# Designs tried in a protein design chat: VH-VL binders against B9 domain-containing protein 2 (B9d2). Part 20

Target 1, 175 residues: B9 domain-containing protein 2 (B9d2), of Mus musculus (Mouse) (q3uk10)
Amino acid sequence: MAEVHVIGQIIGATGFSESSLFCKWGIHTGAAWKLLSGVREGQTQVDTPQIGDMAYWSHPIDLHFATKGLQGWPRLHLQVWSQDSFGRCQLAGYGFCHVPSSPGTHQLDCPTWRPLGSWREQLARAFVGGGPQLLHADTIYSGADRYRLHTAAGGTVHLGIGLLLRHFDRYGVEC
Key: E = the ipSAE of ESMFold2; O = the ipSAE of OpenDDE; V2 = 0.75 times the mean of E and O plus 0.25 times the DockQ between their complexes.

## First folded at step 7 (VH-VL; framework fv_greziprubart)

Design Gc5 (from Gb3 with heavy chain T30S Y33W; at its last look DockQ between E and O 0.40; V2 from the best seeds 0.00; counts 0 for: pae E 6.5 > 2)
Fold by ESMFold2, look of step 7:
Structure Gc5 (fold): chain C 175 residues (1-175), chain A 123 residues (1-123), chain B 112 residues (1-112)
Amino acid sequence: as target 1 above (175 residues)
Amino acid sequence: EMQLVESGGGLVQPGGSLRLSCAASGFTFSDHWMQWVRQAPGKGPEWVGLIRNKADSYTTQYAASVKGRFTISRDDSKNSVYLQMNSLKTEDTAVYYCARDEYGDWIYAFDIWGQGVLVTVSS
Amino acid sequence: DIVMTQSPLSLPVTPGEPASISCRSSQSLLYSNGYNYIDWYLQKPGQSPQLLIYLGKYRASGVPDRFSGSGSGTDFTLKISRVEAEDVGVYFCMQGLETPLTFGQGTKLEIK
């Protein structure tokens, strides 16, 4: 079996108008992928920036997968949440990013979208834990540009991801 | 390695037909919209059309210059997208690329391109 | 259709120096959600295009940080802070706001 180590961090976020932010995250893979160590989902602490507009989390990502092929390559799903003074949480942005397929270190800047109106609740529920529910959100609306019409630009999540590959050379991937 | 490989190019006389194939590997093909882009010699790229995924009922869109003559189809079981070109004109001479649309209707970003195949329409 | 106009069309550059490429659209690419729907591609000699920048400013996977995108509305710029020999090729902007998707005519970057 080929193996992938995903080691890095969710550094933080910029460009959100909300304060007191945290990020819920999940990683999803296809059925041929097995998690050997680490946890496939998590949540950062809340950060309330005193200066500037950047929340800092430095939340570690440390995952080890085995796979029988390249299908179902890992994807990170992200939800940025804000928290009010009573501890109530609202979704501030959602997005996803492809885990890079090249070995080495990568800086990722992931755009997010903030759902509007009733879409806000539906989309937040659709990918709690960062799962396949994001793909199923298309069943509640069809047609081109439907996400653009029901979302606004959110901020950006910043990640640093290191990728180590082993035994992928039979697929033409340099380890 | 995520990869797209086009095939089926060649020399065709005006008024003829040709079918291009594009085989995908290294990613979940069925989740993505797919695009065709062409590039005439010495020119910039020209968008040809797109086909959406199953969630969007495999709908298509085409550039005005090819609408009614070209048909895009896909077979998710073979990880392949196709371009059927009919009533070919000399203006259709170009290198044809297939490309992956990473984000669908959120953004149009072509993050993976094939190597391209030359289609020459002359006589 | 949205027309994309690039300048310059030819850009000779000395290695190690910065480069800047402009793209102007005939309509605003700033959608009501707050993003600019413009991408930048590089086509190296003998190769297919590769994505560099999407949504005006986000680097695609594997793109070095010497590449940056900026601008809003109708005027956009791709900058290379320090040109390397591997950056030679033709650069294209593309609007992704509406179909038909349209490209600029290209900027050929070459080493002097």
Scores: ipSAE 0.063, ipTM 0.685, lowest interface PAE 6.5, mean pLDDT 83
Fold by OpenDDE, look of step 7:
Structure Gc5 (fold): chain C 175 residues (1-175), chain A 123 residues (1-123), chain B 112 residues (1-112)
Amino acid sequence: as target 1 above (175 residues)
Amino acid sequence: EMQLVESGGGLVQPGGSLRLSCAASGFTFSDHWMQWVRQAPGKGPEWVGLIRNKADSYTTQYAASVKGRFTISRDDSKNSVYLQMNSLKTEDTAVYYCARDEYGDWIYAFDIWGQGVLVTVSS
Amino acid sequence: DIVMTQSPLSLPVTPGEPASISCRSSQSLLYSNGYNYIDWYLQKPGQSPQLLIYLGKYRASGVPDRFSGSGSGTDFTLKISRVEAEDVGVYFCMQGLETPLTFGQGTKLEIK
């Protein structure tokens, strides 16, 4: 089988109005992917920026996958949460980004959206594999407008991701 | 390495037909919306159309200039997207690119482009 | 259709100096969710376009921090803090708010 190493960190986040932030994350893959080492989900510590607006987490990501193909390439789902002085947590933004497919180091800036209205539905959608999906196939399409409903702009999560590929030539994939 | 490779271009007479193919590799093709963009010689890019993924029922949209003449389709099992061009006009002469949407289907940011394929419509 | 207007159309620059390209849209690209749906692309000579900035300010993967996007509503700017020889090419803005997607005329950046 081909192997994929995803090594990096969730560096931090900017652009959030909240002062104390942490990030919940999950990695999603297709059924043909097997996690050999690491964890599929995690949570950063809480950081309260003292200088500037950057929350720093430096949360490590270290995943080793085996796969039989390209289908279901890893996706990182992110939830940025704020914590108030009483310890209560509120979702400040959610987003997702694809793990790069090219070997080497990558810097990713993942924009987030804040749910408006139906929090439950938005939370569920944020961690659904395959990314955002239309609820109704018969909906009138007017560009990208449909996916923008019931959301507000959030901050940005910054990631550093290294990708190592092994034995992909066996599946006709040049690396 | 993520890449898109177009093929099927060439010279065709006005009123003729041509089918372009775009083969994807190095990423999960089925997750992404795919776009066609063309660029006439010495001009800026022009959006041709899009096809969404399976989750969005493979729906398509087209520019007014090609609607009714061009058809976009895809075969996820072959990691390919296609552009069927019928009733070609001289104004359709351009380099045709396929492109992938980045980080969510609704952003319309094309982070991967093919090398392009030239289509020349001339009598 | 949303009309995208770039300025200048030609931009000669000296290496090491900053550069700025403007893009104006015929209608606001600021959506109700607070994001501006504009992208910036660079087409180097003999190459395909490549994504530089999306949603007005986010750099695509692998794009140097010399590149930055700013603006909101109808006025947007792409800035290069220190122009390098490899930055030569034609820059395009594109609105991604609604279909049809539309591009600016392009700005040709050349080295003096």
Scores: ipSAE 0.028, ipTM 0.682, lowest interface PAE 4.9, mean pLDDT 86
ESMFold2 (binder alone), look of step 7: mean pLDDT 93; pTM 0.948

## First folded at step 9 (VH-VL; framework fv_greziprubart)

Design Gd1 (from Gc2 with heavy chain G104S, light chain E98Q; at its last look DockQ between E and O 0.23; V2 from the best seeds 0.00; counts 0 for: pae E 10.6 > 2)
Fold by OpenDDE, look of step 9:
Structure Gd1 (fold): chain C 175 residues (1-175), chain A 123 residues (1-123), chain B 112 residues (1-112)
Amino acid sequence: as target 1 above (175 residues)
Amino acid sequence: EMQLVESGGGLVQPGGSLRLSCAASGFTFTDYYMQWVRQAPGKGPEWVGLIRNKADSYTTQYAASVKGRFTISRDDSKNSVYLQMNSLKTEDTAVYYCARDEYSDWIYAFDIWGQGVLVTVSS
Amino acid sequence: DIVMTQSPLSLPVTPGEPASISCRSSQSLLYSNGYNYIDWYLQKPGQSPQLLIYLGKYRASGVPDRFSGSGSGTDFTLKISRVEAEDVGVYFCMQALQTPLTFGQGTKLEIK
């Protein structure tokens, strides 16, 4: 099988008004993808920026996949959470970004969204089907207004991702 | 590699019909909205229309300039999107591109484009 | 329809020098969710357009960091910190706020 190595880190985040932030993340792939090593999900430590608005996590990502094709290419799902002085956590933003398909090193800036409404409703609207997918994906809106109605802008998560591909040519897969 | 490949272009007389195809590969086609954009010679791009994914009932939307004449459809089993063009006019002459909407759940950015196919409407 | 107006239409640049392209929309592209729905595309000679910037300021995958987008509401700017020969082509802004999606006229960047 062809192999995909995703090596990098969740560097940090900017543009959040909250002072203490951490990130929950998950990697999603098609059914034909097999994880050979690593973990499909994780959580960063909490960072409280002292100067500026950049929260730093430097959380490592190290995933090794086997695949028979390009379909179902890995996607990162990100949740940025804030923690108050009492340890209570709130969702500050969620986002998605595709893992690059080109070999090499990539810098990714992933915009995030936050649901509007009560916290319970916000969480409910943020995820559907057991994954970090937008609930309103099932709702049809006219024009380019699709998927925008119940969300507000969040900050940006910054990632550094290296991609290594092996044996793609062997299976007739061009990259 | 993720790619889109258009086909079916060519020369057609005014009033004629033409069907363009766009074949997708390298990504989960079924998840994405697909767009058609055209570009007349020496001009900027013009949005033609879109087709949504299965989750959004394959609904379509068209530019006023082509509405009633053009029809967008898709066959997810073939990873393909189509543009049926009827009652073609000379002003429909352009390179036609299919494009994928990136992060169709919340963003409308065309992150993958086909190479384009030329459609020439002329007497 | 939202009208997108770019300036300049022609941009001769010396390699290594910065470049700036303006795009103005006839109405605000700032959506209630706080994001500006404007994209920037580059069409290199003989090629199809390619995405550079989406949502006004986020770089697409593979886009060098010398490209940056800024602005909000109706006024937006694409900047290239140091123009390279490979940056030659026509740059387009596009609003993705509402259909019909509309493009700017394009800015042709050339090397002096």
Scores: ipSAE 0.017, ipTM 0.663, lowest interface PAE 5.7, mean pLDDT 86
Fold by ESMFold2, look of step 9:
Structure Gd1 (fold): chain C 175 residues (1-175), chain A 123 residues (1-123), chain B 112 residues (1-112)
Amino acid sequence: as target 1 above (175 residues)
Amino acid sequence: EMQLVESGGGLVQPGGSLRLSCAASGFTFTDYYMQWVRQAPGKGPEWVGLIRNKADSYTTQYAASVKGRFTISRDDSKNSVYLQMNSLKTEDTAVYYCARDEYSDWIYAFDIWGQGVLVTVSS
Amino acid sequence: DIVMTQSPLSLPVTPGEPASISCRSSQSLLYSNGYNYIDWYLQKPGQSPQLLIYLGKYRASGVPDRFSGSGSGTDFTLKISRVEAEDVGVYFCMQALQTPLTFGQGTKLEIK
């Protein structure tokens, strides 16, 4: 059975206008993937950078998978949240980031988008019980002439990911 | 395994009709927009049209070259999207692909394509 | 309609050397959310297109790090840092900003 070790960190985020940020994350894999060690989800601490500065979390990622194939390669799902001085939280961005398939060290920049209208409620529900899911629920349609009117700009989450592969030679992947 | 499989292609005379089917598997079909793209032999791809999901009322849009002649529909209970082609012309000869639109993940790209089916419109 | 103009149309490359493909749009692809809505696809011989790059610069799942996208507004570039034999095929850019969605003419990458 082939094995993947994902070792790194969620470094931080740029491009958010909100000042107090934290990130919830989850990892999704296909049915042929088994988590051998680590946890499938987590949350960073809050960071309060000055306006225009990068938020820093340095949140560790340490995941070890076994797999029977290449389908369903791991994806990180990310929610960036802001927190006001009263402790109220608001979703600032949602995105996903594919784990690279090449061994070695990678710098990843994961784009995010901010949901509008009922999307905020539905994305919040998707994290109930431990991780992001694809939504089946209806979304508010924003126009017939442009199919991309449900969202506003989010920022970017930055990750440093080291990838170690074992026993992948039968799939044409060089370790 | 996420997959799209087209069927229903073939040879048809000008003025004729043909219906293509695209069956989806391995993902939650109902959350995605679906696209049709065609490619004449030796040429680049040409967008044909799209159909939105239930949340966006299954609305459709079409390229000007096919508008009024082609109709896209979907059946979420069968995880399938269809292209009804009427009043076919010789310039409609192409390989037809269905593709998944990543709209639901805010990444607007065609990340899954079918294998394609050849439609030949000839006397 | 947004016209996508791609160059070169034919690109012979020696294995191990870099390659660069450009794509120009007839209007800006930068949407109000700050992202450029351009995607890059590779169609290997006898295959369907496959997504390489989305939003101008982000690699799709399973795409090696040797592929990178860059560019602004109306001018975009796909780069391959070290061409390998498996990279042979036709490369297309596509704008995803508005319908009708439109493709470049294609660049045929060949190993010489």
Scores: ipSAE 0.006, ipTM 0.547, lowest interface PAE 10.6, mean pLDDT 81
ESMFold2 (binder alone), look of step 9: mean pLDDT 92; pTM 0.946

Design Gd2 (from Gc2 with light chain S32Y; at its last look DockQ between E and O 0.03; V2 from the best seeds 0.00; counts 0 for: pae O 10.1 > 2, placed apart)
Fold by ESMFold2, look of step 9:
Order: structure tokens, then sequence, then C-alpha cells
Structure Gd2 (fold): chain C 175 residues (1-175), chain A 123 residues (1-123), chain B 112 residues (1-112)
């Protein structure tokens, strides 16, 4: 059985005009993947950097999967939220990162975008439940033209992702 | 390991037809747009066309230079995209690449390319 | 169709020194969402292109941090802070704003 260890962190974010930021995250895999250990989703603490500074979270990602195939490779979704002085939370940016398929360490800078109008409300409703689960992940992942017309640039999320593969020899990957 | 492997190239006479195949592995093929790009010897790349994913109804677009002569199709059950090339001209001589479009219409960023396959149209 | 014009077309460099490649578009690539829709690719000798930079400034996975992109509107620059021997090849910009997608003519980077 092939195994994947995803070990890293959500380091922080830059380029957001909002100052009190946190990040909700989750990982999506295909049906052939089983989580052996770790937490499939989470949320960082709020960081309040000085104007012009990077928000730092250093939030650990530590996941261990087993798989019988290469289909449905893990994908991270990222949602940056701001919190005002009244405790109200607003979506500041949404993005995703494919977990790299090559073994080793990777530094990722993930662009985000901010929905305009009804898209902003629809994306925000995805978190009405008990975690950072998306209601319309497939639409966001597809990159449809209508989303380009209804989005604005957000800031950037920075990640460090280490990948360790075991028993992938039969699929031509290094392990 | 994510890979794209093209096949089906070769020598063909003007007016002839050729079908290129591109087999994908290592990623969820049905989620991605797929692109065809060609590069004549000693020249820069030229976009040929794209095919969208399932979510966008597998629609296609083509460069004006190939529209009406080339057809892009895909078979998600075989993780493959195809380029049917008809009424070939000497100007179609190039190395043909398939590429994965990481974000679809949002960015048009081609993050994975095949090794390319040579198509030569000559009498 | 948006025309992409690169300069220089040939760029001999000394290893360890910086390099800079320019790309100009015939129309603004800055979209209403605030992003510049331009990508940079490197084609090493005998290989297919590989993505370096997308949306004008974001580094693709596995690309060393010595590569950076900048610019806005119609004028864009790819910089290599310290050129290494493995950086030899032809660099292409591509506008990603609208179909048909169009590439620059290329800049050949060589070690002198």
Amino acid sequence: as target 1 above (175 residues)
Amino acid sequence: EMQLVESGGGLVQPGGSLRLSCAASGFTFTDYYMQWVRQAPGKGPEWVGLIRNKADSYTTQYAASVKGRFTISRDDSKNSVYLQMNSLKTEDTAVYYCARDEYGDWIYAFDIWGQGVLVTVSS
Amino acid sequence: DIVMTQSPLSLPVTPGEPASISCRSSQSLLYYNGYNYIDWYLQKPGQSPQLLIYLGKYRASGVPDRFSGSGSGTDFTLKISRVEAEDVGVYFCMQALETPLTFGQGTKLEIK
C-alpha cells in the first residue's frame, strides 16, 4: 500500500488590506485515499500585524494518507478571513494549492481572490457548518470565466510543504 | 508523478490527416482543462486550442489558423485528450504539446507539459 | 489578438550575475480583478516549456526564488538574481488575458 506524508505549515499571508487575519483550511482527496492520521481541516489563530507587515500563523499541517492509486491527489483549500473590532468575520480571500507530487520540500505562494457581489455571499455561506468545508468546491476549482468577471485580487498565502512518499514504486514515483 | 505523454506524430502529405493522443497520469484528469500548443522549428510557441473540463461541458476553442480543420476531444475514462488534424498544410509542421491548465479560464497557467511529438507535413 | 514583444532576443550572461528580460503587450493585461494576466515559461534546450511565473509575479511550484516577475499594464520584467548554468534556454512570456493565447518571440539566455 502506498503512503503519503504531508508535513508542513501555513506560514502566513501578505498583501491583504485587512489587519486581523486568520485562515481556514481543508484537504480534499479522491475516493482511493484514506487518512491514517492527522486532521483533515483546521483554522489558524488570528494574527494582527502592523500595517504593511506579514500575518504569521506558522500553522502545522501533518497528514498521513494511504492510497491504492494516483487519482484524487490531495488538494488544499485556503480561505483567509478578517475579523473586525465587533468580532464580525469577512472573507478576505479564497485560494487553493495542489499538494506537490514530487518528494521533498516545497515553498508555495498561493494567490487568492475575493468574490464580488453574490459570489462573495455564496462563498461565505460555505462555512455555516462546524468547519472550513466548501459547498461548491468543484466550481471554484474549475476556473470558469464567470468567476473571473466576478472576482477581485486578494492577497497571497505562503506555505511550506514537505512530501514523503512510500511504496509508490509501481506508479513510477520516487519513494 | 504527474505526466502527459503525446503520441501519433509523424510524416504526412499536405491535405492529409493525423490524430494525436495525449495520455495523462498522476492527477484527477477530469477536473482540468487541457490545451494543445505547437512550436515550429526555431520559432516561439503557438496556441492551438483547448478543451474544457466536465464542469464546463467539455466545450472547445481554437486558434483561427486551425479552426474548422482541427478538433480537440477527450475521454475522461481513459485520461486522454486528442487532436484530430485534417486538411493539413505545410505550415502545420511543428512539435505538438499537450498541456494541463492548472486553473482553467481563471488564469490559463500551463503547469504540466508533455514531451511533444513531431508532425511533419511535406510532399 | 494581443501581440507580445520581448527584449532582448539574445542575452549572454556571466554565471552569478543578474539577468533581466522584458515583455511588452499591445494591450493592458491588468484585468478588473487586479491581476496582470501574464505567464513566463522557460524552455531548456531539447525540452518542452516549463512554467516559471504566473499572474505576473507568482512563482510556480519548484521554481527557485532567484526568479521573480514584476510589472503592470503593458510592461513586464522577468528577473534572475544570480544566473546559474541550468538557467540556459529560451524564455517566453504569454498573455493569459484572452483567447487566442499569444506568446512572445522568446529570449535566448546563454552563458558567455
Scores: ipSAE 0.006, ipTM 0.600, lowest interface PAE 9.3, mean pLDDT 82
Fold by OpenDDE, look of step 9:
Structure Gd2 (fold): chain C 175 residues (1-175), chain A 123 residues (1-123), chain B 112 residues (1-112)
Amino acid sequence: as target 1 above (175 residues)
Amino acid sequence: EMQLVESGGGLVQPGGSLRLSCAASGFTFTDYYMQWVRQAPGKGPEWVGLIRNKADSYTTQYAASVKGRFTISRDDSKNSVYLQMNSLKTEDTAVYYCARDEYGDWIYAFDIWGQGVLVTVSS
Amino acid sequence: DIVMTQSPLSLPVTPGEPASISCRSSQSLLYYNGYNYIDWYLQKPGQSPQLLIYLGKYRASGVPDRFSGSGSGTDFTLKISRVEAEDVGVYFCMQALETPLTFGQGTKLEIK
């Protein structure tokens, strides 16, 4: 099978009004993709920007996939959470971005948004289990679905992603 | 018990043909890639080729030394893999082993080997 | 093709003593996933090869813990902490990084 290795980090985030931020993330792939190593979800530490509005996390991403094709290419789902002085956490923004398909190093800026209204209900429908992994992202957070919701713009999550490909030619897949 | 059993070896003249068979038992044969490896007398093993499983469309790869002359195939209904050898040369003389590739394209570790079958190409 | 070079080619060992076999590859076997794609096999006299170590350091099922693999990149070592009579045979390294798969020359371990 063809191999895709995604290696990088969630660098941080800007454009959020909240002082203490952390990020919950998940990776979503098509059914034909198999995770060989790594974890499909994670959570950064909390950062409180002191100067400027940049929250720094430097959270590593290291994923190794097997695939037979391009369909279902990996997507990152990001949730930026704020923590107030009492330790209460609130979702400040949700976003998703496609993992690059071209080999090499990439800088990604993933914009986030938040639904207005029943945010918790919408989020609950997208999560299965006790983690931040979104299993229903295609049905709830597709580009088309976003336009059906009243949303407000959030901040931006900054990522650095390296992509390594192997054996795509063997399976007639070109990237 | 998991095992592989080769058959079909023997003496053949240069330019001749021979077909080796390898019968698998004790495991789900259809899930695994199968490998052929040969070993000339007093030498180290030489990779001959592989055949992938159904999930990977039964694709094959061959060593340059046998490409165009040897063909690997499999019959999952018979839990068997085959090595068709045509245009045999004296340097093809070796004990031929079939082996199970436990990890497929990701690792290529041969955890089960047959007993081997001797192929002698001589005038 | 990746060339695998073993040393020594002959290894006489006293039972109970440790043994060490080296294998060098003509190019790095370290994959970007962090694993070294090298296997170690033992061919006992009159038998087929058997897998000892895969991915450089992981023992195959049934392999005693006196066997260990180490190394990274182009230099690898198979060690036997205490050689036993049943360890006699020819040891081969094999790169499993890419086809064609290639083997070392073999190291013949004998009891003194």
Scores: ipSAE 0.005, ipTM 0.588, lowest interface PAE 10.1, mean pLDDT 86
ESMFold2 (binder alone), look of step 9: mean pLDDT 93; pTM 0.945

Design Gd3 (from Gc2 with light chain S61Y E98K; at its last look DockQ between E and O 0.04; V2 from the best seeds 0.00; counts 0 for: pae O 8.0 > 2, placed apart)
Fold by OpenDDE, look of step 9:
Structure Gd3 (fold): chain C 175 residues (1-175), chain A 123 residues (1-123), chain B 112 residues (1-112)
Amino acid sequence: as target 1 above (175 residues)
Amino acid sequence: EMQLVESGGGLVQPGGSLRLSCAASGFTFTDYYMQWVRQAPGKGPEWVGLIRNKADSYTTQYAASVKGRFTISRDDSKNSVYLQMNSLKTEDTAVYYCARDEYGDWIYAFDIWGQGVLVTVSS
Amino acid sequence: DIVMTQSPLSLPVTPGEPASISCRSSQSLLYSNGYNYIDWYLQKPGQSPQLLIYLGKYRAYGVPDRFSGSGSGTDFTLKISRVEAEDVGVYFCMQALKTPLTFGQGTKLEIK
């Protein structure tokens, strides 16, 4: 099998008005992709920026995939949450970005959007609590941009991603 | 099967020159950085140098011990990498390996090695 | 240049028993991305070196899971949980942080 190793970190986020932020993330792939090591989802710690508007998380990403093809290339789903002084959490922004397909290091700026109205509640419900949160995310985001009319521009999540490709030529996969 | 095959080794006098070739097969040669590593008898490997791919402008780097004397080049049309060795010294005596760098400039990890070719520099 | 120091240089092992090889670097191999840039290679008798471990802990393709890498910063360890006859050879660590790439002296693993 061809292999894709995604190594990096969720550095932080800017452009959010909220003071305490954390990020829930997930990795989405096509059916031909198998996770060999790592976790498909995670959550950063809460950061409260003291200077400026940059929340720092430095949350590691370490994913190793096997794949039979290029279709269904990994995509990161990001949710930025705010936490108030009482510990209550609310969704401050959501977004997704494709994992780069070229080997090497990459700086990614993933824009987020704020859900509005009832869609906000639906999205929050889908990702709050335990259980298969990514499955809900997949369902919600299966249709590209279908909820854009119910969103407003949010902040940006900053990522550093390293991509390693192995054995693509061996299995007839062209990059 | 992916493989690298070195050739061009042999006996040479100090001050002489020799050109090593490494032929690649079984993989897309043009995508990969190529490395030269040598190993003196009874010693550990010593990095000689590297050549990057076309995307990275075929740039090269060399170990201090060979810089100015050795030149690495590649011909992607022939799936080959070369090591031109000039002003050879006795301490250059070693088995020379070409190796594929699987991970490019992100990290250096040599996942495919040639069988090696012996270069003997002696009077 | 980064100096890589291995220990022991000779390692006699009984088949089925575990083995451990140490490698120290003269400077930290921990990069800002949180990964350690060290590789482990095995050179079997009469053969070319072959990659075992990259980035300190990831097994190369086809490498059995009895091989594992650990460590961080300047101290690293290659472990073999159960040594087999086919594991005989010389093991090298290599720092991959920066050029010039540098190797350890090698550890010769032999069967008792």
Scores: ipSAE 0.015, ipTM 0.599, lowest interface PAE 8.0, mean pLDDT 86
Fold by ESMFold2, look of step 9:
Structure Gd3 (fold): chain C 175 residues (1-175), chain A 123 residues (1-123), chain B 112 residues (1-112)
Amino acid sequence: as target 1 above (175 residues)
Amino acid sequence: EMQLVESGGGLVQPGGSLRLSCAASGFTFTDYYMQWVRQAPGKGPEWVGLIRNKADSYTTQYAASVKGRFTISRDDSKNSVYLQMNSLKTEDTAVYYCARDEYGDWIYAFDIWGQGVLVTVSS
Amino acid sequence: DIVMTQSPLSLPVTPGEPASISCRSSQSLLYSNGYNYIDWYLQKPGQSPQLLIYLGKYRAYGVPDRFSGSGSGTDFTLKISRVEAEDVGVYFCMQALKTPLTFGQGTKLEIK
């Protein structure tokens, strides 16, 4: 059985107008993948950057998977949340990206979308439902408008992801 | 690794038909939109069409130049997308690529491309 | 259809020097959500296109940081801070705002 170690961090975020931020994250894989150690989701601490500065979390990710094939490669889902002075939390941005498929250290810069109206609830539930493909609700709009009109551009989440592969040589992958 | 491999190209006469296949591996195929793009010799790429994922009911869109003649379909159990090309014209001569659309209707960014397959329409 | 116009069509560059490629759209690519919907691709000789930049400024996975995108509305620029021999090929912009998706004519980057 082939093995994948995903070892890295959610470094932080830039470009959010809110001043107190934390990130919830989840990872989704296909049926051929089994988690050997770690947990599929987590949450950073709150960081309160100065205006215009980066929120820093340096939140570790340490996951070990076994897989029977290349199908269902891991995909990250990210929710940036803001916290106001009263402790109330609001989803400030939703984003997603795939885990790199080549070994080594990678920097990822993930765009986010700030949900508007009822999309806030839907995108907040993305971990439960497995991602944005499961969270469309409105047939009034077609094409890209059904996602884009319900959001505003959010900030960017920055990740450092190290990937270590074992026993992938039967798939033509050099480790 | 994530891969797309096209097959089914070749030489066909004007008015003929051809079916292209694109096999995917290394990612959760059912989650992604898939795109077809073609490139005539010496020209820039031309978008042919897309097919959405299962969550978006497999809906399709086509360029005006191929609408009514080309049909995009997919079989998630085989991790494959297809391009059925009917009533072919000489201007359909091109290398045909399938591409993965990383973000679907959120962005339209083609992050994985196949090697391409040549279709030649000539008598 | 949104027309994408690239300039220059041919760009000879000395290795180590910067390069800049412009793309103009017939309509604004700035959507009401605040993103500019434009991609940049490189097609090396004999290869399929590869994604460099999306949403006007985000580097795709594995793209060196010497590549950067900028611009807003109708005017966009791809910059290479220091051209290397492997950067030769044809560069295409593509509007990603709405279907039908459309590409620019291409800019051939050459060494010499």
Scores: ipSAE 0.615, ipTM 0.854, lowest interface PAE 1.9, mean pLDDT 87
ESMFold2 (binder alone), look of step 9: mean pLDDT 93; pTM 0.947

